# VHH binders against ATP-dependent (S)-NAD(P)H-hydrate dehydratase, part 2

Target 1, 310 residues: ATP-dependent (S)-NAD(P)H-hydrate dehydratase, of Phaeodactylum tricornutum (b7fxe8)
Amino acid sequence: MKTWNDGKTIAIERCVLPLDASLHKGSSGRVGVLGGSARYTGAPYYAAMASLQAGADLAFVFCAQEATLPIKSYSPELMVAPVYSASDFDPVRLVDDMVNEIGDMLPKLHCLVVGPGLGRCPLVMKAVARVLELARSQQLHLVLDADALYMMSLPVYRSSLKGYDRLVLTPNVVEYQRLFPKSEDNNGESMEDASDEELAAATIVRKGAEDRIIVDQRQVMSCGEEGGLKRSGGIGDVLAGTLGTFTSWHAILLDREAVSTEDLPLSCWTACCAVKRATKRAFDDKRRAMTAPDVLHHLGQALDEMTRED

## First folded at step 19 (VHH)

Design z2 (from z1 with D105E)
Fold by OpenDDE, fold request of step 20:
Structure z2 (fold): chain B 310 residues (1-310), chain A 122 residues (1-122)
Amino acid sequence: as target 1 above (310 residues)
Amino acid sequence: EVQLVESGGGLVQAGGSLRLSCAASGFTFSDYTMAWYRQAPGKQRVVVASISSGSYTKYSNSVKGRFTISRDNAKNTVYLQMNSLKPEDTAVYYCAADYYPMFSEEGSYDYWGQGTQVTVSS
């Protein structure tokens, strides 16, 4: 197990974007969240809000028309745009509209988080696949969670991101097994499977009591920070959003030639530490009443404490 | 200072053609969605055509098939080729720029030109 103190110095240096009052709005991270359907509106909110609380300047939500008003009502701090309607499933129009609308925003983002509340509509998945291809072509950082992970478990979509090294996946144990069914034996030992080659370049954050950072089928780091004793819905979304911020910072630092792609796992590890610490604070405060908003509430403070100079 | 300067307007007979140009300065042109608006006498300003930073184009129904919007990022210029002009196309045409058009209301673009008069005679 690795605690924050074990990697604090290098993580601050290589993963945390310095504060600068001279910078324009958006310079400290523009995070997009592709998610939110008629049935799911909370997940994209938690992800987007987490990105802001973690230190991004702007958070964009691309969601279903039916999810737009609810998400806007949760917070005025989010920029929310409809990209399809559940009431209008014209295959051609739906896919083209989504791809074109989101496509125009991709160059303006540092990271795109995909999956929170996305749903599993086949037409939407088709559109998302095209968006992912566009994002890859532009070398945009991606964080895939929830329904996007399901999408990646499907053979037709899995190969689309083969070899892409600006990709973060955030599976829980069940999702991980779905993505890599032959990767672990009953004893928890990693088995090499040819199918794993398709996502070998990705950074995998396997979520659990101890979050594991995996690259090329090998665990390279683990987050041993203590979280809460309660598991509540939405914490995964908070992590996805937090990863959006740290991944966006990685993108910015890459552009500055201050870091390399090899530092992405460290960014992910740092995000995990932040969310665990926030969760611990939330739990200590609310105990059995803890929910995702409580974790969001403590996220900024957790990060501040992590980056505070002794 | 941000500037949008329209040119190419004038008097033309019905069925004729005009090409409008808008020269932009003072901002990163390639990152912005550019649009043409028009305002006829006694009417509200309405969008005619737009072209995104990714060169995705949109047209109002009234001009589809007749007008073409294009951009030259090297010249920081957006164009509106107007063919088969009709008297109802008579208006002041405005060039506009917006960074996040997806999140903007119609007519709430970041920057606007002064406009150029287009008059189509019967």
Scores: ipSAE 0.581, ipTM 0.810, lowest interface PAE 0.9, mean pLDDT 93
Fold by OpenDDE, fold request of step 20:
Structure z2 (fold): chain B 310 residues (1-310), chain A 122 residues (1-122)
Amino acid sequence: as target 1 above (310 residues)
Amino acid sequence: EVQLVESGGGLVQAGGSLRLSCAASGFTFSDYTMAWYRQAPGKQRVVVASISSGSYTKYSNSVKGRFTISRDNAKNTVYLQMNSLKPEDTAVYYCAADYYPMFSEEGSYDYWGQGTQVTVSS
């Protein structure tokens, strides 16, 4: 299963939430994005916006106070809330407030995307770790990207999600190597390493020219859709957000007993196909001038073309 | 129909105690943040205390150490234990519920009760 056409039928059936006009707002996916710091505001925006463009009803951004206004200024469609301040000098309060505020939202989400523009503040990481534990306890779908992947590379945090099967990681090649040292041979083929047991239950989307879907240290499928010739910043964030929507849909369908946990990799694969196709469209349109907003612009159309039944 | 019904208000001497109750119906109580507001004569309505769905509590500075907010999800009820009452605590107390408190401005809760009068005499 490399191209969309190879898996279109089963993917539409098991990964795409049907459109229904009778549904209430939020029923087609509530995606949270935990990210955005004083220094990084674009990444969480791209992720959150991507989730909406992919078909989620609501996108929430949990970010630093300093990032709130900028993100709100990017789009009025996002629900943006400050959960900490970089100027806060009370570590206990910062962590507790952040955990409690986000924690209260977790039951109301179908998926939490963690990492885009999160930064690497130790206090924030501490809080995020607690949030992840709480999310796991509630069986919330998680997508970890960017700085959250860095966090998972740290021994103190790596074990926090051991055995968790509603977890998606989205490492690039470098991040993958950091997370799974010596897990790949010179040809990029996965080698079994005992050290990888902690994240073995996760679905890994190894990003690249060809996105690889890895489960239990084995590649189970790959996305061979063409994504253009240009790599631009923010596309990874778009993928993270898109995955947020598809994992959200998986959560909803799972709750309806329409699918199983085993379908999560297929959802991820479908998301990859969508983003690649959107990127291809964006590239064909803008060529060397392509940027992440162009990919966002084409995401809805790409997905519509993928899912529309003749 | 959504209903919030406050009870437990009344007249009390300074230094005394009261326990307010708010019975909720018509919505999934356990998913909502509950809060107590009060409005003194000639003053604006202000938040007194809140308790999240996860039982995280917040208090206004004026009532910290004296008031305690709690909830019983089985009874769909939120409580406000008021100790060491002062004349300044005299107000109509309102129960409120909000689904997304992080995204709401003060006073913009989803649901409100009719209020209960609390009078503290000197």
Scores: ipSAE 0.587, ipTM 0.810, lowest interface PAE 0.9, mean pLDDT 93
Fold by ESMFold2, fold request of step 20:
Structure z2 (fold): chain B 310 residues (1-310), chain A 122 residues (1-122)
Amino acid sequence: as target 1 above (310 residues)
Amino acid sequence: EVQLVESGGGLVQAGGSLRLSCAASGFTFSDYTMAWYRQAPGKQRVVVASISSGSYTKYSNSVKGRFTISRDNAKNTVYLQMNSLKPEDTAVYYCAADYYPMFSEEGSYDYWGQGTQVTVSS
């Protein structure tokens, strides 16, 4: 499958939460975004807003204290809470405090998106790694982007997710090469062989002109939908948040035994199609002036067009 | 249908103890953070203690070391053991429950009880 029309029937059946069913049978998606630092406040906003625009009921942002006011200022629709403070940074307490506060929320989410604007402070990464382990122990679906992909390139953090099948990674070409290098170790063995086994169960969305959906080192689908001729910062964050919603819907449908674990790649493919189509609409409207907010603006409309009966 | 019913309030001499109880119904008790708030005469309602669904506790500075919050999920009940009571502890004590406490503004919990009076004399 290359374009939405090629896979529309099965994607609507298996990946799109029915609008009326969601109103009657509970939430239509609760997406958490763990990200945002004193320096990087926009990325978590784009991800969380994209989750809402794609159809999630609630989007939560867990960020640095210093990022809370800026992100709240971007939109009243987001539920934003601090989980650490750089100004009162206490390395003994930071990890435990973050894990306790986020941990109470994990059972109340359908998906946790980790990485947008997170930064690479070693103590924060250590706390996030414990949050990921806790999320796995509760079988929570994860979408890892940006700085969380950097964490997965480090062996100490990568091994904790070995074999986890409720996991989506969203590398671009360069990030993919870092995650799956063709390099030999000290014994003449390829490092890629060991890394392949660790992340074999994950669904990988390798971003590009065509988005490739990869499981166990095999491309199982691709999205060749036309986007736009302009690259704009923040579209990757929009995709991460959109994946948060479709992964949440997958989790809901999986719990209802309406779909199987093998349908997660199709959910990811559907999110890619939605973002490409939203980008096309935004580009047709704005041309050289297009920015990520324009893509956000068109996301709901693109999804409605994709899923509309008649 | 949600009910939070406080009990155990009353009159006690300074230095004494009281145990407050809050019986909850109409929601999945084990999923909620439970808290005690108090409102002294002429003051705004303020948090005293909270206990998360994972049993993590927090206390205001004015009661640390003297008060203990606990919960019994089998009985859908949260407790506040109040020791070494002072006249400044005189207030109406409210039980509250919230599903997303880390995102709530102070005093904006989902559900509230009617309150129980605690009066500390002499």
Scores: ipSAE 0.390, ipTM 0.715, lowest interface PAE 2.6, mean pLDDT 88
Fold by ESMFold2, look of step 19:
Structure z2 (fold): chain B 310 residues (1-310), chain A 122 residues (1-122)
Amino acid sequence: as target 1 above (310 residues)
Amino acid sequence: EVQLVESGGGLVQAGGSLRLSCAASGFTFSDYTMAWYRQAPGKQRVVVASISSGSYTKYSNSVKGRFTISRDNAKNTVYLQMNSLKPEDTAVYYCAADYYPMFSEEGSYDYWGQGTQVTVSS
């Protein structure tokens, strides 16, 4: 599958949660975003807002205390809470407190998106690693981007997710090379590193002009939808959040036994198509002036057109 | 219909102990954070202690070390064990429940009980 029309019928059947006004609040996707630091507030906003614009009912942001006011000011639609303070943390208790607060929310989420604006503070990374272990232990779907991908390039953190198949990684080419340094083919056809078996069950969304969906070191799909000629900062965060929604819908459908774990790559492919189409719409409208908010603006409309009429 | 029913209040001498109970119904108790609040005469209602669905507990500074919150999910009941009571602990104590507590503002829990009076005498 290269464009949306090639896979539309099966994607709608297996990846799109039907609208139903009679269900409880949060029944159509609850996405958490673990990210945002004193210096990086935009990335978690783009991810969380993209989740809502893609159709999730609720988007939660777990961030540094210093990021809460900026992110809340960007949109009242997000549920934003601090999980640590960069300026006033207790090094002895930071990890345990952060893990306990986030951990209590994990059963109430369908997907946790980790990494946008997270930063690389060692204590925060240690706390995030424990959160990932808890998420796995309860089979919570994970989307890892940005600084979470950096964490997965470190042996101390990578091994805890060995064999986990409810896991999506979203590297660009540079991040992919860092994750799979012995890879001979950046198209995902050949991987040589023995440690790469640890992530063999994960769905890899390798971002590029074509987004490549890779499982067990093999490209199983690609998204060749036309995007735009401008690479705006924040589009990667939009994709991570859109993946948050589609993996949430996958989790819901999986719990209903309507799909299997083997359908996760198709959900990821669908999210890639949505973001590419939204980007094309935004680029056609704005050209050189396009920014990530323009892509967000078009995301819902692109998805509605993708899933309607046929 | 959601109900939170407190019991166990009363008159206690300073230094004594008291155990409050709150029986809950009408919601999935194990998914909620439960809390105790209190309101002293002429003051605002303030949090005393909370216990999350994962059993993580928090206490106000004025009661830490003296009060213990606990829950029994099989009985849909939350408890507050109050030891070393002081006259300043005199208040109406309320049971409360909230589904998304880390996102709640200043005592804006979803559900509230009717309250039970605790009076601590010298």
Scores: ipSAE 0.410, ipTM 0.743, lowest interface PAE 2.7, mean pLDDT 89

Design z2 (from z1 with D105E)
Fold by ESMFold2, fold request of step 20:
Structure z2 (fold): chain B 310 residues (1-310), chain A 122 residues (1-122)
Amino acid sequence: as target 1 above (310 residues)
Amino acid sequence: EVQLVESGGGLVQAGGSLRLSCAASGFTFSDYTMAWYRQAPGKQRVVVASISSGSYTKYSNSVKGRFTISRDNAKNTVYLQMNSLKPEDTAVYYCAADYYPMFSEEGSYDYWGQGTQVTVSS
């Protein structure tokens, strides 16, 4: 499966949550984004807003205190709350408070997107790792990107998600090699403690000109939809947020016993198609002037066109 | 119709104890964070204690170690045990409920009770 038309019928059937007028707000996708730091406020915004534009009912941002006001100022649609402060460093209070506050929210989410703009502070990573363990214990679907992928490159954090199949990772080719060194080894001696088996159950979205969907080191599908000719910062964050929505819809459909765990890769493929098509629309409209907000602007219409019957 | 009904207030001497109760109806109690607020004469309403849906508790510094918040989800009731009371604790105490408390502005909980008076004499 290479373009949306190749897989449209089955993707709409298994991956797209129908609108239902009898449902209350929040029942069509509640996506959390854990990310945002004093230095990086745009990435979590792009991810959270992409979740809304792709069709989630609610998007929550859990960020550094210093990122709260900037992110709130970008859009009133996002629910933004601080979970730590970089200037108020107390190791015991920071970890326990982050874990308790985010942990209380986890049962109210369908998917947690972790990584956009998170930063690499060791104490924050320790708290995030505990959040990931709690999310797993509740069978919450996870999308890991950016600095969360860096965390998964570290053995101490990687092992806590061993065998977890409600997990989506979104590496580029370099990040993929770091996460799965044996899959790229032409010499057979990449690493003694290769971690390929640990994350084998995860659905991998390896980003590129064609997005490849990989499970257990084997490509199961790819998205070859045309994007734009301009590489713009933030499109990866848009993809992470779009994956948040489709993974949330997968979780909802799975809970209704309408799909199975083997359908998660198709949900990820569908999200990739949506972002590529939105990027193509944005590029056709703006050319050299295209930026990530233009892709966000086109995301809803691209998805509507993809899912509409002729 | 959502209702939060406080009880257990009254007059007590400094050093004494009181136990407040708040009976809730009209919403899924176990999904909500419950809190006690108080408003002293001429002052704004401020948080005293809260207990999340997962039973995680928080206390203001002025009551930490003296007050205990608890909940009974089977009875849809939240409690505030107030020990070692001081004249500064004199206020109207309000029960409040909120579904997403970490995203609420200060004093902006979804539902509020009518309040119960606590008066601590010296």
Scores: ipSAE 0.409, ipTM 0.745, lowest interface PAE 2.8, mean pLDDT 88
Fold by OpenDDE, fold request of step 20:
Structure z2 (fold): chain B 310 residues (1-310), chain A 122 residues (1-122)
Amino acid sequence: as target 1 above (310 residues)
Amino acid sequence: EVQLVESGGGLVQAGGSLRLSCAASGFTFSDYTMAWYRQAPGKQRVVVASISSGSYTKYSNSVKGRFTISRDNAKNTVYLQMNSLKPEDTAVYYCAADYYPMFSEEGSYDYWGQGTQVTVSS
C-alpha cells in the first residue's frame, strides 16, 4: 500500500476506533508521553497534542519538573505531571521515584510514547530503561522516538526490548542508520537482508519524504501521501503522537479481539498517511510559513476526511 | 455506590499502637491509589500516607518510621498501622482514593471516607 486510497477500507476497519457517544472518557485512548526536560518542552507538547487531535481521549505528559509549567501553559488539554527534577542530583531517588511514579500509570495507558524532548541525561535514561522494562512486562504498546531511539542505539539498552512485538520505532534516515547500520545501503535505503535480532519484532516507521513501514527487516508498506514541500520542525513529534493514538486504538481493538498483532503495521501506516495529509493541508495554507502548530491544526480535519464515507 | 468505611480508631495511650482499616466498595480498588489523611481540631487536613496501585508508599515526615500503610486488594482494604503514637497524632483520620494521583492536588482525591477518630492521651 502506498496511497491512502489503496488501503482505506481495510485501514478504517482494522485501525480506526469507532466513535461512540456512550463511551466513557478515556475509552477511546489514553496516551502517555514520556518526555520533556528543562530544555525541551515543545516536542512532548506536540506529541501529546497530536494524540488528542488524532482522537485519543486523554493525553498524559510525564516530564521534568521544570517542563511542567511551560507545557501546561501551551494547552490546558494536557495532563502534565513531573516525574523528576533536574535540580535533584540524588541518583537513587531520581531513578526510583521516576520509575515508581510512571510505573503506577502504565496500567492506565493504552500506549506510551517515549522520547520527545526527553534529553540524554544518563540518570533519566536509566530510569526510562526501567520504565520500558516494566511496560514490556505489562505488554503495553510503546512508541519510541527521538531520544528514545538514541537510547536503543546504545548497547546497554538495546537488548531490553528484544522480541517485543508491541513496539513501534520512528527513526528518520539518520536514526535508522544508527539503529541498523548493516541494513543500509550506500544510498541510505533499507535492505531486506539486514538482520537485527534485538529489534526485529518491532514495527519500524522510517520517516522521510516517503515513510516506510518495516516489519521483520522488510518493507511491507509505504506512505506515498504528499506532505508538502516544507519539512518543519516538530512534524516528527506530531507523527509520534499520532502513532500514539493509533497504537492505542490497536491496543483497544486487540483487547476486544477485533484485530491481531499483525495489524499494528497497518495502524502505523494509517498514522503516517494522516500526518502527511495534515502536513499537505498545512503547507497549502501557510506555505513557507508552515510550522508544527499548523500541522496540528489540520490533523483532525485530515483524519476526518480519511475516515468519512464518500 | 462508592463507599470508603474507616475503622479501628479509638483512644490509646502515648506510645501505644492502633491499626486503621478502610474498606472500599463501588470501584475497582486495585486501580486506585489509596491514602490516609488526618485533620486535627482547628488544623487543616493533611496527608499522612499513600499507597499506589503498584504498592509504592509515601509518608509524611511526621509519621515516617512509625506508621505503615498497606493494602489488600483481595479484600479491597487499605490499612494504616500506627505505632509509637503521640498526642500530636490525635485527629480524625480519613481514607481517600484517587485514580490519577499524579495529576491531583493534595486533598483532591476522588473519594473520601467519613473518618475515624484517633485520640492519643499523654
Scores: ipSAE 0.571, ipTM 0.807, lowest interface PAE 0.9, mean pLDDT 93

